# Designs tried in a protein design chat: VH-VL binders against o27280. Part 434

Target 1, 266 residues: o27280
Amino acid sequence: MDSMNVPEVLEIKRIVEESESVKTFIFSWDFRREVRPGQFVMVWDFRDEKPMSVSLIDPVRSEIGISIRRVGEFTDRVHGLSEGDLLGIRGPYGRGFELMGRDILLVGGGIGMAPLAALADEATARGMRVDALVAARTADELLFLDRLEAAGVNISTCTDDGSCGFKGFAHERLLTLEENHDMAAVCGPEPMMFQVMRILDERDVPAQLSLERYMKCAVGICGQCCLDDTGFRVCAEGPVFWSQELSRVREFGRYRRDPAGRRVPW
Key: E = the ipSAE of ESMFold2; O = the ipSAE of OpenDDE; V2 = 0.75 times the mean of E and O plus 0.25 times the DockQ between their complexes.

## First folded at step 18 (VH-VL)

Design zd13 (framework fv_libevitug; at its last fold request DockQ between E and O 0.82; V2 from the best seeds 0.84)
Fold by OpenDDE, fold request of step 19:
Structure zd13 (fold): chain C 266 residues (1-266), chain A 123 residues (1-123), chain B 110 residues (1-110)
Amino acid sequence: as target 1 above (266 residues)
Amino acid sequence: QVQLQQSGPGLVKPSQTLSLTCAISGDSVSSDSAAWNWIRQSPSRGLEWLGRTFYTSKWFYEYAVSVKSRITINPDTSKNQFSLQLNSVTPEDTAVYYCAREYPRDYYGMDVWGQGTLVTVSS
Amino acid sequence: QSVLTQPPSASGTPGQRVTISCSGSSSNIGDYYVWWYQQLPGTAPKLLIYGNDRRPSGVPDRFSGSKSGTSASLAITGLQAEDEADYYCQSYDNSLSGYVFGGGTKLTVL
């Protein structure tokens, strides 16, 4: 069977504390193996396994980074790890972002900035102009600002409480921006993405959006991450989708399925 | 500018050991970001990767399965070079042999090549 | 015999666009990056494309690489006489635990 489906036990080289709730774990990577922004890996702590987006792709240093938000038991355990500790990593999986044009807009919310940060690095390396709208609940939850700035990204921030940048949601901030881009990449809370997508569609800006769903196998077999009606598997046909694809997805922005398969509203 | 200069005999008898050296200028064989490769080319087999070595806190060696039992790649930090030894050669080992650098390693491909050395295996 | 499959020859006239295909499998091109090399007669291969579609400094933008699924492609626009050479694709194969090359394509400029 494909060796990529076997977790590689990797040593945590470094841990970057991005915020109170988010850490980036850095690993050595064999860059003969392709990895693209928007793809995810399955992280195995030898007890459980969860999909995580790749947030750093550095072929020069031969490193990748995985940003993990502390949200539950699994992530609590992972956040308790130290440099030198081991994790199982298998992948990458899924469809990543495609870059097109010269100017790209990134719209990210919370941990959704993880794949977008990687995309920003790729885009800037390719000589693209990158604008990033970074959203969070509060200022201290804004992710990757220094990293993005260092990469030459033009950053706009918005926070729910107004503690930094525009007070309000990402889609509200987006409405205040007049400039159009050749394409947009969006990742964050699905209600945010839904609103952002609508605005971008009205502006005829091609957009790619990264969805989050419960994943088990990551290889399109188990069907746990299937989207209703369409049969799209987030792990196989996604997690990155074009807005045109998502327009066919009834559940997008409305609900998701939990591990038990029940509909859960956003 | 990084350059690779190959040296070694162009004629080897069957069952003997093929030995080539690749001298590095403008870079270090022990660079943490580089990998040093041997490749050969023949009309019958085309381009064939033989193996590589690189240093990352320690030396690593990767060999092609086809020659793994017969091949040795050795870095020499004192002379800033790396060598190829291929044991028990046969006429099938007749080819133009190249050394090549990856920098940075893996993603960026083999960006610098030696001039090539024709090695003929014949009685 | 080569792990990666290329057409043995291609041709074009000056100014034309030519495409060279490189066909692999899930064990190589499917999951690993593709590199391209240009080899002029009597010379060592020269790196042309890395990371599927990236050009090293000094490589004209007439050369472009792409990858889809288990196949890769090298496109040359505005074909010039100096482009007459052999072109090789390269990838890594997990089943062989090593780099693999295509059989090469001889490009003739008519």
Scores: ipSAE 0.946, ipTM 0.972, lowest interface PAE 0.5, mean pLDDT 96
Fold by ESMFold2, look of step 18:
Structure zd13 (fold): chain C 266 residues (1-266), chain A 123 residues (1-123), chain B 110 residues (1-110)
Amino acid sequence: as target 1 above (266 residues)
Amino acid sequence: QVQLQQSGPGLVKPSQTLSLTCAISGDSVSSDSAAWNWIRQSPSRGLEWLGRTFYTSKWFYEYAVSVKSRITINPDTSKNQFSLQLNSVTPEDTAVYYCAREYPRDYYGMDVWGQGTLVTVSS
Amino acid sequence: QSVLTQPPSASGTPGQRVTISCSGSSSNIGDYYVWWYQQLPGTAPKLLIYGNDRRPSGVPDRFSGSKSGTSASLAITGLQAEDEADYYCQSYDNSLSGYVFGGGTKLTVL
C-alpha cells in the first residue's frame, strides 16, 4: 500500500550562488518524466523535508535546478552543503503554468522569481515575448537578472528601498507598465500577489498565480495544503491557480496556516 | 548530417541469435548527449522499443522487460557503431528492426533512424 | 499488445482538422512526456512532436500536440494529401521501465 513516492537520493552536481541568501542546486535528471515550470519537489536533507520550486529545466544538459533561500534551520543546513553531497528529491508535484498567446508578463517577488525563471526559459523557447517585473526588498536580492537578460526577457525592476529601479511595491510599478499582454504569471509574497491580481483582473489579463502552503505528503492525501472553502489542495490542484479559481478562495491574501493548522496572518 | 546504416542477416533460424549492426556517421556512439536505440516493427503490432545504450562517464544500458533475458546491445567506439543481439529467437521475433538516435536523449525523441532491416525467423 | 491505445484509423478531407487520440495510464502519459511519429509508406518513422506539444525544426505548425490527464492528442489542421500516413504516439512507462508506443493510426486523406 504505497501512497507516497520514495525520495531518490541525488548528488548535487553544481551549486550557483544567486545572491548572498539564495543558492541554486543542480542535479542530473531524467527528462522522460515531465517537469513543468511552476511545479515543485520535496527536498529531503535526511532530517526534514520541504517543498521547493523548480527554477531550472534544462533537458539538453539533463539538469534540473532548485533554488533555495536561506530562511531557517533546514535551509541553513542545505546551504552548508557542497557539490557531491547528497539530497533526497521526490516529485515533481503539482500543476504548473500554462502558456498562451504571444506576450507574457512575469511578476516575481523575491524567491518567487525562481519558478518564473523556468517559465521564462520555456516561453522564450516557444518564441513568446517575455516581460518580467522583478521585485525585491533591496537590489542585492533581485534574482536571476543576468539569466533573464541572456534569455531575451525585457526586465523591469523594483525594490522596497529604491536601491535599484522603481522604489516601491511590485503592484505600484505594474501600474506604470504597458498593458499589452496575453497572460501573466505571478509568484511571490501572497500580499503582493493579491494586489497584482486585482490590477490584472481590472485589465482583463488572464493570470496564473503560484501559492505557497505547508506541505507534508505532497500527493494530496494528508490535507495539510488544503485551501479553505474550496477543498483545493495546493500540492495537487495547485500550486499554480488561475486568478478566477483564486477569487473563490476566502483565505487568499488574508491568512495562511501553520503546521498545527492555526490561522496566521501573512 | 547524421546517418545510421544498418547491416546484418535478414533470415535467422529459430533458437539462434539475431545479430544486427548500426554504423554511425556524423556523430559518435560515445556522444555525451545521445542515446542509441533499437526498435522493431511487426506487421500486426506496430512499433516496439527493445532497448538503448548511452555514455556519460560510463556506459548505461536499458532493456525492455519483454526481452531483457535475451537481449544485449553493445557499443563499439573503435568502429563507431552499436549492435543488437537477440538470443533464442522464435517466429514471433520476425519484424523490421530499426536503430535510432535519441538526441538529446530523454526529452527530444528519436530524431534519426536507420533504414530498417526485415528479419525473418523461419526454418 | 500496445500499452498505449490509438484508434486504428482516421480520415478527413483536405483543409479539415483531424485529431488522433492516444490513451495511456498514470504509469506513462500521466507522468511522462508524449512523443508522436509520422511514418510514410515504406519509410522509417519520423519524429513529429516531442515534449507533448513541441515541434522539431521543419515540422509545419499545423501539427500540434496536447495532453490531458492520461490521454494525449495529435491535431492536424489544414489537412493535406501528403499527411496520409501512419501516426504513432510514444511515452515512457515507469512500471515497465521503458518506452512504449501506441498501436498506430492510419490516416486517410479523402
Scores: ipSAE 0.785, ipTM 0.909, lowest interface PAE 0.8, mean pLDDT 90
ESMFold2 (binder alone), look of step 18: mean pLDDT 93; pTM 0.949
OpenDDE, look of step 18: ipSAE 0.919; ipTM 0.958
ESMFold2, fold request of step 19: ipSAE 0.760, 0.747, 0.720; ipTM 0.895, 0.888, 0.881
ESMFold2 (binder alone), fold request of step 19: mean pLDDT 92, 93, 93; pTM 0.946, 0.948, 0.946
OpenDDE, fold request of step 19: ipSAE 0.927, 0.079; ipTM 0.955, 0.664

Design zd14 (framework fv_libevitug; at its last fold request DockQ between E and O 0.81; V2 from the best seeds 0.82)
Fold by ESMFold2, look of step 18:
Structure zd14 (fold): chain C 266 residues (1-266), chain A 123 residues (1-123), chain B 110 residues (1-110)
Amino acid sequence: as target 1 above (266 residues)
Amino acid sequence: QVQLQQSGPGLVKPSQTLSLTCAISGDSVSSDSAAWNWIRQSPSRGLEWLGRTYYTSKWFYEYAVSVKSRITINPDTSKNQFSLQLNSVTPEDTAVYYCAREYPRDYYGMDVWGQGTLVTVSS
Amino acid sequence: QSVLTQPPSASGTPGQRVTISCSGSSSNIGDYYVWWYQQLPGTAPKLLIYGNNRRPSGVPDRFSGSKSGTSASLAITGLQAEDEADYYCQSYDNSLSGYVFGGGTKLTVL
């Protein structure tokens, strides 16, 4: 088996508390091994493993960061760890975002801002103009605002409850923004991404969207991450897809599948 | 401005040890962001990486499998140098030897190279 | 034998586009970045491309790199006489636990 398919046991170098419910776990990383914004790793806590997007790519410090929201048993256990504790990491896997043009729009909902924060760092380092629409339920759940500001990103916020920025959904805020971007990158709740994709398609803005699906192998063999109608494997042909690829996918924005393959509404 | 200056004998007899030194100016051999490499080049093999050393909180060493039973790379912080020793040489070890800085290490590549030293292994 | 495979030669006329290929495997180019070096006659190699497609300061934008699967490519547009040199690709090979180079491509400007 290729060494990328076997978890490497890594020591947690630092933990950054991003919010009440989100922590970034930072590890030393050998940047001879390729990693791109939008790719994911499988995080193994020695009982279970889950896919997590890379949120920090810092080859100068030899550091990679993974942001994890506490939402269940696995993430509760990981949030209970301290600096110096061990985790298994496989990857990175998947197709990351591609940058084009000079003006990029990022649209992120909740933890979906994690891979977009890594992309923002790369885009600003290349001299691109970066606008970010950062969405959450409440102000306290808006992620990476200080980091994005420090990188020179132009931030617009929206919250469901109106506690910060525009009151409403990301796609509603998007309708009030300028239509002058060369590309967009989108990650967040799938219903949000579907609505945002429709607006960007109407504006003829090339868009890349990052999907989440149930994963087991992460290398395209088991079929658990397949999308209906196309057979695209999220772990192999994605997780980042162009909007025209997703226009052929029946399930996108409409339903998901559980580990047994049953349709479950969003 | 970082410069690497190589020194060492250009002729070595078979079965002896090849020894070369790379002196660093404009940077420190113990820089925690750099790695210090040896590479050789011959008509039959082209460019061949031999190994590197770098410092974080201690010294790390990586050697190419093809030579790892015979190679030693030694940093010297007091002289701001790093050396190559290759034991039990044969004529197959005849090559131009380069030292190179990799900075920052891993991702950014070998940005500064020494001038090269032709080492001939022959009686 | 070189772990990464490059054509031994390439040629073009001034103003043309030339590409140089570099073929590897899943143990190297598939999972690891690609670097490119230019070596002018009688000189040490010079870093030309890092991170698959990034240029260090001072490298003209007519040099570009790309990677697909286990293969990489260096493209030179607007070919100039000064581009006549040897070109080497480099990656890291996990099975060999070390850096590996291509055999080099001698580029001739006609």
Scores: ipSAE 0.732, ipTM 0.892, lowest interface PAE 1.0, mean pLDDT 90
Fold by OpenDDE, fold request of step 19:
Structure zd14 (fold): chain C 266 residues (1-266), chain A 123 residues (1-123), chain B 110 residues (1-110)
Amino acid sequence: as target 1 above (266 residues)
Amino acid sequence: QVQLQQSGPGLVKPSQTLSLTCAISGDSVSSDSAAWNWIRQSPSRGLEWLGRTYYTSKWFYEYAVSVKSRITINPDTSKNQFSLQLNSVTPEDTAVYYCAREYPRDYYGMDVWGQGTLVTVSS
Amino acid sequence: QSVLTQPPSASGTPGQRVTISCSGSSSNIGDYYVWWYQQLPGTAPKLLIYGNNRRPSGVPDRFSGSKSGTSASLAITGLQAEDEADYYCQSYDNSLSGYVFGGGTKLTVL
């Protein structure tokens, strides 16, 4: 195997269409190399490079999956690829989720369900009870429902327009759920995560949250993903953070840095 | 139950070739989910991985750098076994040699081992 | 010398908790999984832990593995006389392009 920092050119083994805008690209993986839910890889299409979460970890089939939402030029190009085409993959990077306890709650929004789907597989394989609150704007944007169900996950859905499940936001649905869990894992729009974290803290449920920030090097040297005040590097100390850590991050749920380093609100 | 049965001479003269065979029962050497390893153990060098072979549409071979120039691992599908050949042996190659299976390959470790074969390199 | 570093010996009394460390580097334990093996006298190694902290069927829950950074650890709770053995950690080393083992730890039950 090559160095972690050198992209490996991998063949797309299979493509799964998750939704109109999301595809999962499956690659063969040498599972001597560790990969954990919550970690990300840098995907290189030989023109540009972007961080993407690992959404599938299957050591039996020796496969990993990367789910990519179509949102810009890079992802447009990637979505145009076919099985058998090549991509550069380097990593994995970052801190992944830790599992603890017997019961886990997953709260995901949109493409944020990608790392949580991988976590769900690991948790269920370990014999944990997994509840998942899956949120999206509309029913057709809900991700991984069949996969989660097949894994034995108890699913609650939430949509902004009420087209499926609870009408409203994830944190609103969470307020209607009375059951507590040993831990929670959260990933999605940062405003959603902020509200969810607040509720979980009030309930004294340990929570891990995966952040998305502009990232360049992925190896903790460029500082572009550095969080204000704390100096946390999302690519090194994250992207998964404990709620206690994020409580120290002033910008969390409030603003982010754009590629130019400017502060922009969520 | 998967079992690995080793066979081969326990004494080899310097400069000669060490040859061992590992017979497989309860699994197939050409299983696309398995890998077949050789490991040796000595007081001076501890446990040392020598190499492995596995089948995935074709045969793959991985050898430790320390023995790469002298080692050959050969699968035999007809006999459902795999062998080790180590050329130009020296007293430093004296060790207990083990064959071991990975199943599934990579992540799950070496779950089945042969009984071990002491091979002494001496004049 | 072994690529992975283990204490040469460890000891404990029955019922005690014992921990065996395995120290590596960024080229192995830092980025690759860790496996643990138990070797009783005169026998082949037996797989105890795979994937850093997973137990194969038949391995008692008294055995647990953990990994942090470039180090791994094997913990044995409720130490029993039958646990007296040599224990080896294993990982993959990218620079060597192969599996690597620790030097082994001889565990004595007093």
Scores: ipSAE 0.941, ipTM 0.972, lowest interface PAE 0.5, mean pLDDT 96
ESMFold2 (binder alone), look of step 18: mean pLDDT 93; pTM 0.950
OpenDDE, look of step 18: ipSAE 0.918; ipTM 0.957
ESMFold2, fold request of step 19: ipSAE 0.710, 0.699, 0.671; ipTM 0.882, 0.877, 0.864
ESMFold2 (binder alone), fold request of step 19: mean pLDDT 93, 92, 93; pTM 0.948, 0.944, 0.948
OpenDDE, fold request of step 19: ipSAE 0.919, 0.936; ipTM 0.953, 0.966

Design zd15 (framework fv_libevitug; at its last look DockQ between E and O 0.59; V2 from the best seeds 0.00; counts 0 for: pae E 7.1 > 2)
Fold by OpenDDE, look of step 18:
Structure zd15 (fold): chain C 266 residues (1-266), chain A 123 residues (1-123), chain B 110 residues (1-110)
Amino acid sequence: as target 1 above (266 residues)
Amino acid sequence: QVQLQQSGPGLVKPSQTLSLTCAISGDSVSSDSAAWNWIRQSPSRGLEWLGRTYYTSKWYYEYAVSVKSRITINPDTSKNQFSLQLNSVTPEDTAVYYCAREYPRDYYGMDVWGQGTLVTVSS
Amino acid sequence: QSVLTQPPSASGTPGQRVTISCSGSSSNIGDYYVWWYQQLPGTAPKLLIYGNDRRPSGVPDRFSGSKSGTSASLAITGLQAEDEADYYCESYDNSLSGYVFGGGTKLTVL
């Protein structure tokens, strides 16, 4: 990757089927180049470009993974690719997670578990105790369970329909857990993150949350991912924010802006 | 345990070719993970990376711009070693030369070094 | 004259905390990991820190690395006599397509 942020054309080394709707695309990575959990890359299929979180960081195999959920035309095309096919990757961009303390709580919903899975690997490698609350609508949408278990993560599951683990939402499950941690990392649907953040704040647990917004340039120039009032750019000052920062963001948990710049409720 | 053992002459005349060899034990020069480097150190220039070679389905070579026109790094799979050749040397090439291994586990840090070889360029 | 800038010298007494800075640019430290090496007199450099803040096996936890923006720092707590050495930071520079080193810092234990 050059200084001009031109996408590097990379070969898909492997594809991991995470669920019916989620695939992880694995690429060779030069680990002289820094990459941190919570950062994202821009994925280019030579037609369109979308931001995707890094979900795997493996220095031993010299690989990174990008987990992509099938949700639209772009991701449909990408999911149609095979090992050996090419994608353009530029980045990584944004502020990643910062680890501190000895005990960390991860709270993830759906594809939000992608960056948290990478964070879990790093945290466990550093000898931290990692508890993960993994939430999804149904059991078959729970992501990275085997991977997290293999890493030594203590997993609690939560499903909307009760098909696995706690029946209910992540914040509801969190309320049943009394243990405090040195820090928390949160990623998922914004309404979930909003509720989780409130609980963590009440418990005086430092928390980092990864936001999702429409991103176009990824370099803080176009302003498409600007948060109201604060002027925070999710691609530059984020996507990972501290809870204290998000407390200043009025739109957090309430609405977002679509590609046309219109306010859209969650 | 991986070890690197350097060998070669410590005195070279100007305009001649500097030649050093680094023998590898405990790893393979054709490992698909490791990279094999030459670095030199002098009071005037400090630590200076010269170049590296590594194998990934084929051999790759990367050289520092400062010596690119004069340098050759050659792997020898039969002897499990790699060599440095620096042509047309001048007194400015006087330095302690090191071979070193990069390893992905260490984020391509140079985790194993040779003992170093002082090479003096003098008439 | 080195691509990465270090203070030429640092000093401390046993038990103290000392820090060594390493300043670079967006073409190196900004995008790439930082490595640190310890070089004892008459020996080859030894990898001390990799990946900004990670310690290889055998390196005491009193050595720590950090990185922010285009700068890195090595911290040594509980300074010991045996820590007297030269310390070098390293990174990769995309403009030069090669590894770059700092000028080195001579650490003296008083």
Scores: ipSAE 0.884, ipTM 0.933, lowest interface PAE 0.6, mean pLDDT 95
Fold by ESMFold2, look of step 18:
Structure zd15 (fold): chain C 266 residues (1-266), chain A 123 residues (1-123), chain B 110 residues (1-110)
Amino acid sequence: as target 1 above (266 residues)
Amino acid sequence: QVQLQQSGPGLVKPSQTLSLTCAISGDSVSSDSAAWNWIRQSPSRGLEWLGRTYYTSKWYYEYAVSVKSRITINPDTSKNQFSLQLNSVTPEDTAVYYCAREYPRDYYGMDVWGQGTLVTVSS
Amino acid sequence: QSVLTQPPSASGTPGQRVTISCSGSSSNIGDYYVWWYQQLPGTAPKLLIYGNDRRPSGVPDRFSGSKSGTSASLAITGLQAEDEADYYCESYDNSLSGYVFGGGTKLTVL
């Protein structure tokens, strides 16, 4: 308990530039603690602390990686760090993805591909057939394509501007794809996930979706990550939910809450 | 293949020091992917982890809180071995003592064990 | 008392499936991997299962592990006379800052 709730100060072992706006920070990791794809860690830069999904789980090299998109002051500071610099890490927290069957569909938008890349590694290691729909606004924002190819994943791409693959949104591309999957895992912008969930539900494909909410404690005590009308805590009952759990959540796909608790559109 | 060979006295008087040695063949005590453990087993307490040592950029030592004030684990790179010293023993320290390699990393567990040494603490 | 709780004994007939439970807490099994060891009479423990459900080289497929919440289970299918042994679960405990073992289960093949 106490070791999970106190950040461990770790040295950045390696930095991978995934795109102009996304870097993966790699740390040595004590694999006595279990880590599952879809779980998150709290990253502390000694001034502020933010949740980040685990994108690499490599027990052979004793490494974990977290992928961080530059979007503001905290992430700008972290992107300015170099190998050998220090970050605080606490976790992992939350419920990860569960694998079932033999054929899995991954649907990822932008940085949402980060936890799905970790899941793809696990699924392929188990001998599953993995199809991935990788979505972004532009071609240079498509993440992890080389890594997914190397893992043997069957990749479909789409971009809002048509610069790579299908021109359009992920759910539009999904309508044109084969329907015979045993499960799906979805992570990305919440409006995208809502549309994708509807299609998967109509196709009777079991789906797990990973949500983002504001987090402070990460262990389910402070209430900052609660979903309206259900009492689900994203840091405890999530961040990964089954689609049937999310059907009970009125806010999903419609709005979010800022750190002050104000309702904000997506 | 890796093997661990234990040596040391089987009888120790109360208040004295228990001292055991574990010799390593097929691996190095300074391997940066292994940790070297001592475990004991008694009818009353079952298996009990005592501590470990390992090397990355320097030597690290971890000891069970139950024995932390009395235990020392020492690696010896020149002899390729590691030792257990347990001070101020009582009859409650009577047990079979095992050394074990933890490899290739902590999630793999203790994959190679020594043969065990029965140590009796009695006057 | 052991930090991890196992039944003191279990039994089965050849060919049967048997399971051995291991109950812990959020300070160990809930957040940490589980290992299983087999100990034949007069020998040191031998690693049987690691990482909750993985088998080292040389361990037959009839041994499997699983974990749910703060509990773990070792399953043995196609039970054979040679499986008669003591079985121990292990995890790391963050409140004790060290490895902890179950009390052991004596498996008898009838």
Scores: ipSAE 0.020, ipTM 0.593, lowest interface PAE 7.1, mean pLDDT 87
ESMFold2 (binder alone), look of step 18: mean pLDDT 94; pTM 0.953

